VH-VL binders against q9h9l3. Designs and how they scored, part 75

Target 1, 176 residues: q9h9l3
Amino acid sequence: PRKMVAIDCEMVGTGPKGHVSSLARCSIVNYNGDVLYDEYILPPCHIVDYRTRWSGIRKQHMVNATPFKIARGQILKILTGKIVVGHAIHNDFKALQYFHPKSLTRDTSHIPPLNRKADCPENATMSLKHLTKKLLNRDIQVGKSGHSSVEDAQATMELYKLVEVEWEEHLARNPP

## First folded at step 22 (VH-VL)

Design y162
Fold by ESMFold2, fold request of step 23:
Structure y162 (fold): chain C 176 residues (1-176), chain A 123 residues (1-123), chain B 111 residues (1-111)
Amino acid sequence: as target 1 above (176 residues)
Amino acid sequence: QVQLVQSGAEVKKPGASVKVSCKASGYTFTSYFMHWVRQAPGQGLEWVGWINPYTGLEFYAQKFRGRVTMTRDTSISTAYMELSRLRSDDTAVYYCARSGTYYYDSGPRFDPWGRGTLVTVSS
Amino acid sequence: QAVLTQPPSVSGAPGQRVTISCTGSSSDIGLGYEVHWYQQLPGTAPKLLIYENSERPSGVPDRFSGSKSGTSASLAITGLQAEDEADYYCQSYDSSIEGWVFGGGTQLTVL
């Protein structure tokens, strides 16, 4: 049986007008919500927009942050061989410049049974904040000081547990 | 529409260096990864490494670390692979190939490929 | 030295079906990494044939199909045609070497 982890990343803006999303923090939790990894990461390009209102990333966090190539290696070592749960997880893997096997990837933003439990359109992309409030009775991402990637990864794992049995059976019958 | 146009064949002596170019057109050069793959005459395909043209960050296969350098010039949408301290067994066709950066846009598959650049290393 | 193992050659008559195997390890295909297939006609660059185990790019006929199970993958070609005579390579990612790996290639001969 494969172990399961949840991941969440925070991005800053690089490139022209700060439009490119670059990894600046990554948090990974295990099935029970214990933190396995939580580091600030220095992007290899100049930061144009810290996006602090959403990312929680400030210049001080970057001073001693782990360089991207090193952090990527650490993160991939944790992810290798595991089922990885995330919310809009393709953005996290894109920022990591890594292709995790589709058969080991779970995206809580696109799980029809989860949407149905939340009384949401079955194929809609639903926000983590909305699903967490509706299904877990928790408010996350409160205020304008930025998201906590630890909090978000923990919420993501708890949401997946609500549909885990049904969805894992579905994927076994319908391999990606 | 999407094209990768590579530089012409090279003949080099052992110990020299070669720099092969790959010019991209028909897509946003900095939004996709560029890979280099070589094929010795009559042999199979061997992955050399990749570069992210946006960041300039590169990853090399272990066999080539210390001898290969991958760079790019984003102003002309061109990737480069330089191989130093050439040996006769570096004689091969060197291909560039594009891959996506995430599954929802092209994914990890290599498509398209350049036509290849023959590098011949002989005394 | 190829990381993924393919038979060196296969053959079939026009109209027949052939299968090309690709066997990896617990650090690549066996860890769940997808398999991609490329066709290389003599004197040409490789061309994408199958990606992500079983997906066909536009323009590749459905007589080409792919599958994956455990540590192995398979390319099937039905209705063989003379123009299918080529070399075929499987490709995956290997976590232990942290990079892309190819099979040694399979030469398909159409009799």
Scores: ipSAE 0.758, ipTM 0.897, lowest interface PAE 1.4, mean pLDDT 93
Fold by OpenDDE, fold request of step 23:
Structure y162 (fold): chain C 176 residues (1-176), chain A 123 residues (1-123), chain B 111 residues (1-111)
Amino acid sequence: as target 1 above (176 residues)
Amino acid sequence: QVQLVQSGAEVKKPGASVKVSCKASGYTFTSYFMHWVRQAPGQGLEWVGWINPYTGLEFYAQKFRGRVTMTRDTSISTAYMELSRLRSDDTAVYYCARSGTYYYDSGPRFDPWGRGTLVTVSS
Amino acid sequence: QAVLTQPPSVSGAPGQRVTISCTGSSSDIGLGYEVHWYQQLPGTAPKLLIYENSERPSGVPDRFSGSKSGTSASLAITGLQAEDEADYYCQSYDSSIEGWVFGGGTQLTVL
């Protein structure tokens, strides 16, 4: 079977008003939650808003951050050929300027059985924080110091494991 | 309507450089990627590279690295492709083509295409 | 030179069904990357015909269809018409070069 990894990225704001999300950190974990990649990344554009409250990114993290192109290459090498699990993963791939195959993508924000298990509407988009609390009885993204992309990636993988068998069977019968 | 208007035909000598322009209209220029594809006479399509108009970051096919430079001017929604050290086998129609940034907007498909710019390299 | 392999030419009579194959490798179609198809009429720029394996843009008749399996993709044209005479190109992403690749193109002749 294909190897499975989970990804989570933190974004900072760029552009005139800081409304454009640019990749500033990427974390990738394997099926067991072991960290395969965790790097701060230097966006190609000037950072206007670090969004620290949410991203956890501070100016000091950019001092030795990996340039975007280099980081992208490293990340793609890890992701290529893998089933990639993420939450609202389209944001991560967009930031990477990468089109991972739909058939190899698992978005925990769009898995009806997962929502059902959490007693949520199947077609609703629930937060990673909510699902993690409900299904794993674990608190993530606590405090005001910002998120941990490693923690979020690990939580995402754990959530997916809860519905992996059912969802993989579903996808096998209904390829995207 | 979405349009990509390219600059006119070029005739160059070997060793020279050519810069082709592609002006976009009908959509937000910085919200889509811009690709360049060329087609030699009677031959197939060959991907040259692409650029993110928002960041200016470009990615080139290995074959063209060191000779091609893709840039953009966001103030006039125009993308540029410059090819240097031209040789006869660079003779081709060069197309610009738009793609989305992810599946939910328009995806990686190339649409639309410019009408192409013929670049002829001959001594 | 093209990474994706297409037959150089196919032909059919009006009303018939024709198929154009697109064979990739383990680094492109075989990895699951989506396939897109383009139609290029004589003397014109390519036009998107099929995207993401089997989706049709607005304005493309349903007699055009696409499919993908394994390392290959296929474009099918039913009810062949004279105006379908053109060159057809498949396209995908190749992870080994981190870029897009085209097939060699197929010239479709309507007899």
Scores: ipSAE 0.938, ipTM 0.961, lowest interface PAE 0.5, mean pLDDT 96
Fold by ESMFold2, look of step 22:
Structure y162 (fold): chain C 176 residues (1-176), chain A 123 residues (1-123), chain B 111 residues (1-111)
Amino acid sequence: as target 1 above (176 residues)
Amino acid sequence: QVQLVQSGAEVKKPGASVKVSCKASGYTFTSYFMHWVRQAPGQGLEWVGWINPYTGLEFYAQKFRGRVTMTRDTSISTAYMELSRLRSDDTAVYYCARSGTYYYDSGPRFDPWGRGTLVTVSS
Amino acid sequence: QAVLTQPPSVSGAPGQRVTISCTGSSSDIGLGYEVHWYQQLPGTAPKLLIYENSERPSGVPDRFSGSKSGTSASLAITGLQAEDEADYYCQSYDSSIEGWVFGGGTQLTVL
């Protein structure tokens, strides 16, 4: 069986008016929530908006941050061949400029059994914060200092575990 | 209409360089990846590398590292591939091809392709 | 040498079914990376035929179909027509190469 990891990324604004989302932090945890990777990443374009209230990224984090191309190589080496769990995870892959196999991708924002456990419509896209509060009785993304990608990746893995057996069986019967 | 228009055929001598252009129209140039693929006469397709037009970052197939340079000019929506120290076995049609950056918008498939630029390397 | 292996040629009579195989490895198709297919008519650029294993772009008739299993993929063409005479290439991503890879191409002849 394939090993499983969870990923979460924080983005800053680049490009015109800071509207393009560019990778500035990436955290990867294993099945038990242990941190496998957690680095600040320097985008290859000028940062226009640190988006600190949401991203938690500040100028000081960029001083010694790993350049994007190097960080991407490190991250992809960890992800290759693994089932990767995330929340709205295709945005993380877009920021990494990488297409992970759909058959090895698990997106907690699109799992009907998970929504059902949260007493939400099965086809609705639910926020990580909302699902974590409803199903784990835990507050994440608290305070004014922005999100923690480690905390978010750990929460994402915990959420997936709630439906893992059911959802893996579903995917085996209904390949992507 | 989404189109990729490539520069015209080139004849070069061994040891020279060639720079092929690919002008994009009908879509946001910086929102999609640009790939280069070559095809020697009577042969199959060979991936050369890709560039992200937004960042300017490039990724080359190992075979071409050290001889290929991919660039772009976002003001005219044009990608470039330069191949240096040309050899006779570099004679090929060089295609540009677009891919998506996001599964919900085009994904990893190559669509569309340019019509190709024949580069002939001969003494 | 091509990373993905295709038969060099395939032939069939009008109306028949032909299948073109594409065999990869545990670092590409076998690792789960999707397969895309391109048709190249003589003297023209490749054209997208099938993407993400089995999806058809608009304008591609349903007599073209794709599938994937294990380390291999297959393109099937039913109701073979003279206009199908072309070269066909499979494509995927390979993690050990860290890049896009093509099959060697298959020349389809309609008898």
Scores: ipSAE 0.845, ipTM 0.923, lowest interface PAE 1.0, mean pLDDT 93
Fold by ESMFold2, fold request of step 23:
Structure y162 (fold): chain C 176 residues (1-176), chain A 123 residues (1-123), chain B 111 residues (1-111)
Amino acid sequence: as target 1 above (176 residues)
Amino acid sequence: QVQLVQSGAEVKKPGASVKVSCKASGYTFTSYFMHWVRQAPGQGLEWVGWINPYTGLEFYAQKFRGRVTMTRDTSISTAYMELSRLRSDDTAVYYCARSGTYYYDSGPRFDPWGRGTLVTVSS
Amino acid sequence: QAVLTQPPSVSGAPGQRVTISCTGSSSDIGLGYEVHWYQQLPGTAPKLLIYENSERPSGVPDRFSGSKSGTSASLAITGLQAEDEADYYCQSYDSSIEGWVFGGGTQLTVL
């Protein structure tokens, strides 16, 4: 019985025209939704676009933010050996530059039984906001002040719990 | 076609430093990790570390921390490894090798490899 | 000083099947990290042979195959040919050392 955590990240734009997504906040919650980690993170490259409307990140958040290399080390120590749940989690791992074992990774944007419970095509990519509203009767990412990565990580864990028994059995029969 | 072209063989004395280069072509240099792996004569492969060419950030195997420095020049798509305070047991072929940065690109496998650079440390 | 354990040598006659084992620990293969295999012909750089336990890159013959179970992995070569004579290395990631790790290598001799 491995411990399970959920992760959500917020990214800012770096590189030419701000098109590269770089990590600027990471939140990790346990199975009960308690916050294990929630830090603003300073990218190692110049920030071109804070993407505040979606990320919630402002210049002031970067003043005392943890440098990326240090934050990455802290985050990876929390994730190592655990089942990690996320939504479109490839974006989080890309921003972390991290190879979490596929057998320990759960992506709520790519779980056919979860889509089925939401009366959606089982292979469709569904937004976290839509699934949360449909299946948990909760509104997240409300307004235009940016997402809360804590709120999003908590919602992601609750969504996974809806299909946890079925999906864990499926993965045991069909190892990734 | 993806290629990694390394600098030529080097002969050094103990206590000196060596800097090996690896020029990449055929892909977006800044989108992948560059690794360095060495192989002493008659021995196996030993991972030295990686650099992210986009950020310049690096991670070294514990054995080499304090003696190795990895850098890059993105304007010529070239990665570098410098090893200082050389000793005779640093004699090896030094390879560069590319990997993805996460699973949903190329993953953690090494492909391709450079042809290697022989570094000989002798008195 | 290999983190992953391989037999130092294996041999087989042309046309036969050989297997090469790669044994790790609970912090690498046993934690779920995949195994990759490289072939090194004499005097050349390693070349990717198998990735993600069992996947074959373009141009690698189907007589090469890989598998993983528990803390161990295996490379199988069927229809052994003279040009298969080489050194073979397994590779994975180890969370305890926080790095890429190799097996000690296996020298394959075609009799």
Scores: ipSAE 0.740, ipTM 0.892, lowest interface PAE 1.5, mean pLDDT 92

Design y162
Fold by OpenDDE, look of step 22:
Structure y162 (fold): chain C 176 residues (1-176), chain A 123 residues (1-123), chain B 111 residues (1-111)
Amino acid sequence: as target 1 above (176 residues)
Amino acid sequence: QVQLVQSGAEVKKPGASVKVSCKASGYTFTSYFMHWVRQAPGQGLEWVGWINPYTGLEFYAQKFRGRVTMTRDTSISTAYMELSRLRSDDTAVYYCARSGTYYYDSGPRFDPWGRGTLVTVSS
Amino acid sequence: QAVLTQPPSVSGAPGQRVTISCTGSSSDIGLGYEVHWYQQLPGTAPKLLIYENSERPSGVPDRFSGSKSGTSASLAITGLQAEDEADYYCQSYDSSIEGWVFGGGTQLTVL
């Protein structure tokens, strides 16, 4: 099987009233949870809302942040050809302005067997925090200092590993 | 109705530059990518590049890097493609085409297309 | 300069079934990137016909279908009609060049 990586991105608000989500940090881990990439990224637009409480992003993080276009290139080199695991991953790909093949995408927010295992409705969209607590007995995204994209990426990978065999078999029978 | 209205036909000399416009309407201009594709007479489609109208970030096919510049004016929902140092083999119909930013919108598919702008390069 | 390979022409009689192949490489279709198809009637701009391998936009008859396998994709047209006479292009994304690529196009003639 193809090599797997997990991705998690933090976004800040740009545009009118900060309603546009712009990439400000990206973390990528391998199957074992080793960090392959973790960089603060400078959006091409003016940041209106750092969303610090959730994103963990502060103004100081943008001082030496990697310009978006450069970061995107670095990230795509890592993702290309990989099975990419993420939670609500469409947000990450959208922020990256990147179209990863659907057949190589794994979204832990849309895996019915994972929800079932967590005693949640199969068709519900559960948070990464909830699933991680329920299935891994681990607390993530605690406090008010914001999320850790590395921690979230690692949790996402661990969650997927719980249902990997079943889900990969399902996808093999039902390719997207 | 989503529409892409392109500027009129151009006739240029070799070495000159041409700037084609594409005015978008019927949708939020900054929420979709704008692509440029050209088609030489009797030939197939060739992707030139794309621009994010929101950020202004552009990506060009390697073949055109150094000669093409894609820009946009969000105030009038218009995308521009400028091609410099024109050659005879740049003679083509140039299309603008919209795509989404991810699969949940229009995705990577091109829809709709402008009607095209004929650019003729001849001495 | 087409990266995806299509037959230059295909033909069929009204009512027949025709197929148009689109062969890519390990860096585009073979890597898993979706294939889209466009129909270009004479003297007009291309029109989206099939997206994401097999999905039809609204207004496209179900006699048009798309499939993908391995490094290749295929467009099938059943119940061929005179109005189907056009050029057809496949499209995908090529990671090696970080850009979209088109097939060379196939001219469909209805006999």
Scores: ipSAE 0.900, ipTM 0.945, lowest interface PAE 0.5, mean pLDDT 95
Fold by OpenDDE, fold request of step 23:
Parts: structure tokens; C-alpha cells; sequence
Structure y162 (fold): chain C 176 residues (1-176), chain A 123 residues (1-123), chain B 111 residues (1-111)
């Protein structure tokens, strides 16, 4: 059986108007919620918008941040061969410029049984915050200081555990 | 229509450098990755590396590290591959090829390809 | 150099079914990375034929199909036609080199 990890990344805005999302922090936790990786990452291009209210990223975090290429190598070594769980995980992988196998990817923003448990429409895209509150009775992303990617990754893993058996069976019958 | 137009054939001596260009059109140049693949005469395809035209960040196959440099000029939607310290075994057709940034935008498949640029290295 | 393994050549008569195998390892296909296939007609650039194991781009006939299982992938061509004579390459991602790898290529001859 393959090991399972959860990932969450924080993005900053780059480009002329800051509309391009660039990786600025990445957190990875194991099945038990233990932190395997948590680093600030220096984007390869100039940051126009730190998006602090959401990302929690500030200019001071970039002073000793790990260069993108180095961080990417470290992260890929952790993810390789594992089932990777994330929420809207396509954003994380895109920012990493990495194509994790679809068969080894789990996106909690697109798991109908999870939405059903939360009394949400199965085909709706619910926020991590909402699902965490509804199913785990836990508040995340509280305040104006921005998100914690570690907290979000842990919540994502916990949510997936609620539907792991059912969803893995579904995927076995219906491989992506 | 998406097109990749490459520069013309090159003839170089051993030890020289060659710079091949690939001009993109029909799509947003900075929204897709650009790959370089070469093919020696009568041989198979060999991946050289790729570049993110938006950031200029590049990744090279280990075999070419130290000799290859990939760059881009976003103002003219053109990618460049420069190979230095040329050897006879560098003789090949060099292709540029586009890929997406994630599965929902073409993914890791190479499409389309340029028509290729023949680089001949001979003494 | 990391490569995927393909038979150097296959042949078939018009109308027949042919298959081209692509054997990888535990660091590429066996790890779950998707396989793509390319067709290269004589004197031309490669063309995408199959992507993500079994998907066909627009314009590719349904007589071309791809599959993947374990550490191997396969390209099947039914109703073989003369214009199918070409070189075929499989491609995947290899985690050990953090890059893309191609098969050695298979020359398909239509008898």
C-alpha cells in the first residue's frame, strides 16, 4: 500500500498586475498530521501582491526563503510515489510546475461523498473552511493574519479520512 | 492556429556554439511550457529540457547541464536553445514542443511540435 | 540513459491489428505517471497520437487506442492502413531523473 500525504500551498501574486499565482509556501503532512515539510519559498519572479490576508505571506518571510528550484526538488522527493491529498490541489501542482499522476491524486474539493456528509450538493465546490467546520467542528483560517498551510493540510487529511474507504473503493472501480 | 516556427539549419565546427530559435503564435506564449527535444540521424527522441516562458525558469536533462541554455523573449513570443562546446554527436534535428501547465490546460503532452532545426557538427 | 523499452519494429498487413508495447520501470510508468504516444511520419516532426494513456486528440482516428497497466503501456492500431507506416514513440515522466523520457521508438511497416 502506498503512503499518503497531504499538501497545501500558499501563493503570492506576480506579473504586471499580480494576477499570476506563484508558490511562496508549501506544507506537507503525513497520514497522522505530522509535518514532513514546511518552508517559505522564493518565487522566481518579482512579487507584486503578497495576498497576505489570504496567504499569510509577508515580505519578511521572503528574506530567507528557499529558492523555488531547490524547494521544488525537496517537495517532489517527498511526493513521489505517494497518494497526495489536497484541496483544489491543481493549484498547488500547477504552482510547482509538476504533474503528479492523476491516479495518485485526491482532491477534497471534488469528492461527492465528502460533500454529502456535509449536507452540501455533491457536485458543488465547497471551501476547505466550510467542510472543516461542518465535518470536524473546527475553525480554520480564522482572523485576518492569513491562512496556515500546515493547518490547512492537516484539515485536508482529516477530511479525507472520513471518506477514504468509500472513495478508494470508488476509484478502484472507476479509475481516473 | 497554434504554430511553432523554428530557425533554419545550422552547420558548426566542433567546439562552437549554436542557438536555435522557436517562435510561437496562435496562443499565449507565457501560459504554456516550452520543451526542447533532439533526434540524431536515424535515432530516437531525446528530451533536452524545458522552460517556463513566464518566469524564464528552466530545467535541463542532466546530460546537457553545463552546455545548454534555454531562454525566451516574451516580447516576440520566442524561445531559444543554445548548445555550446559542440561535438559530432550533437548532430541532430532539434525540436521545440509545447506543453500545458497542468492537466486542464493540455497537460504534460507535447503538442504541437516545431518542424525541427537540423544542426550539423562537422570538422 | 533512462529510456522506455519498445520493440524496434513491428509489421502488419492492411486491415490487420498491430500492437506496440512500451515497458517502463518503477520510477516512471510503474509509478503511475501517464504515458503519451507520438507518430512520426518519414521526414516529419513527431505528432501527438495518444495522451494520458488512452485519450485521443482531435483528428486522430478511433482505430488508434492506448492502454496502460503496471509498468507497461500499449498502443493498438486496428484497420491498419498504408499511411500508418511511421515511427511510434511512447513518452512518460521519470521521477529518478526529474524529467521526461521517450521509448526507443518502433518502426511500423505496412506490408
Amino acid sequence: as target 1 above (176 residues)
Amino acid sequence: QVQLVQSGAEVKKPGASVKVSCKASGYTFTSYFMHWVRQAPGQGLEWVGWINPYTGLEFYAQKFRGRVTMTRDTSISTAYMELSRLRSDDTAVYYCARSGTYYYDSGPRFDPWGRGTLVTVSS
Amino acid sequence: QAVLTQPPSVSGAPGQRVTISCTGSSSDIGLGYEVHWYQQLPGTAPKLLIYENSERPSGVPDRFSGSKSGTSASLAITGLQAEDEADYYCQSYDSSIEGWVFGGGTQLTVL
Scores: ipSAE 0.939, ipTM 0.961, lowest interface PAE 0.5, mean pLDDT 96

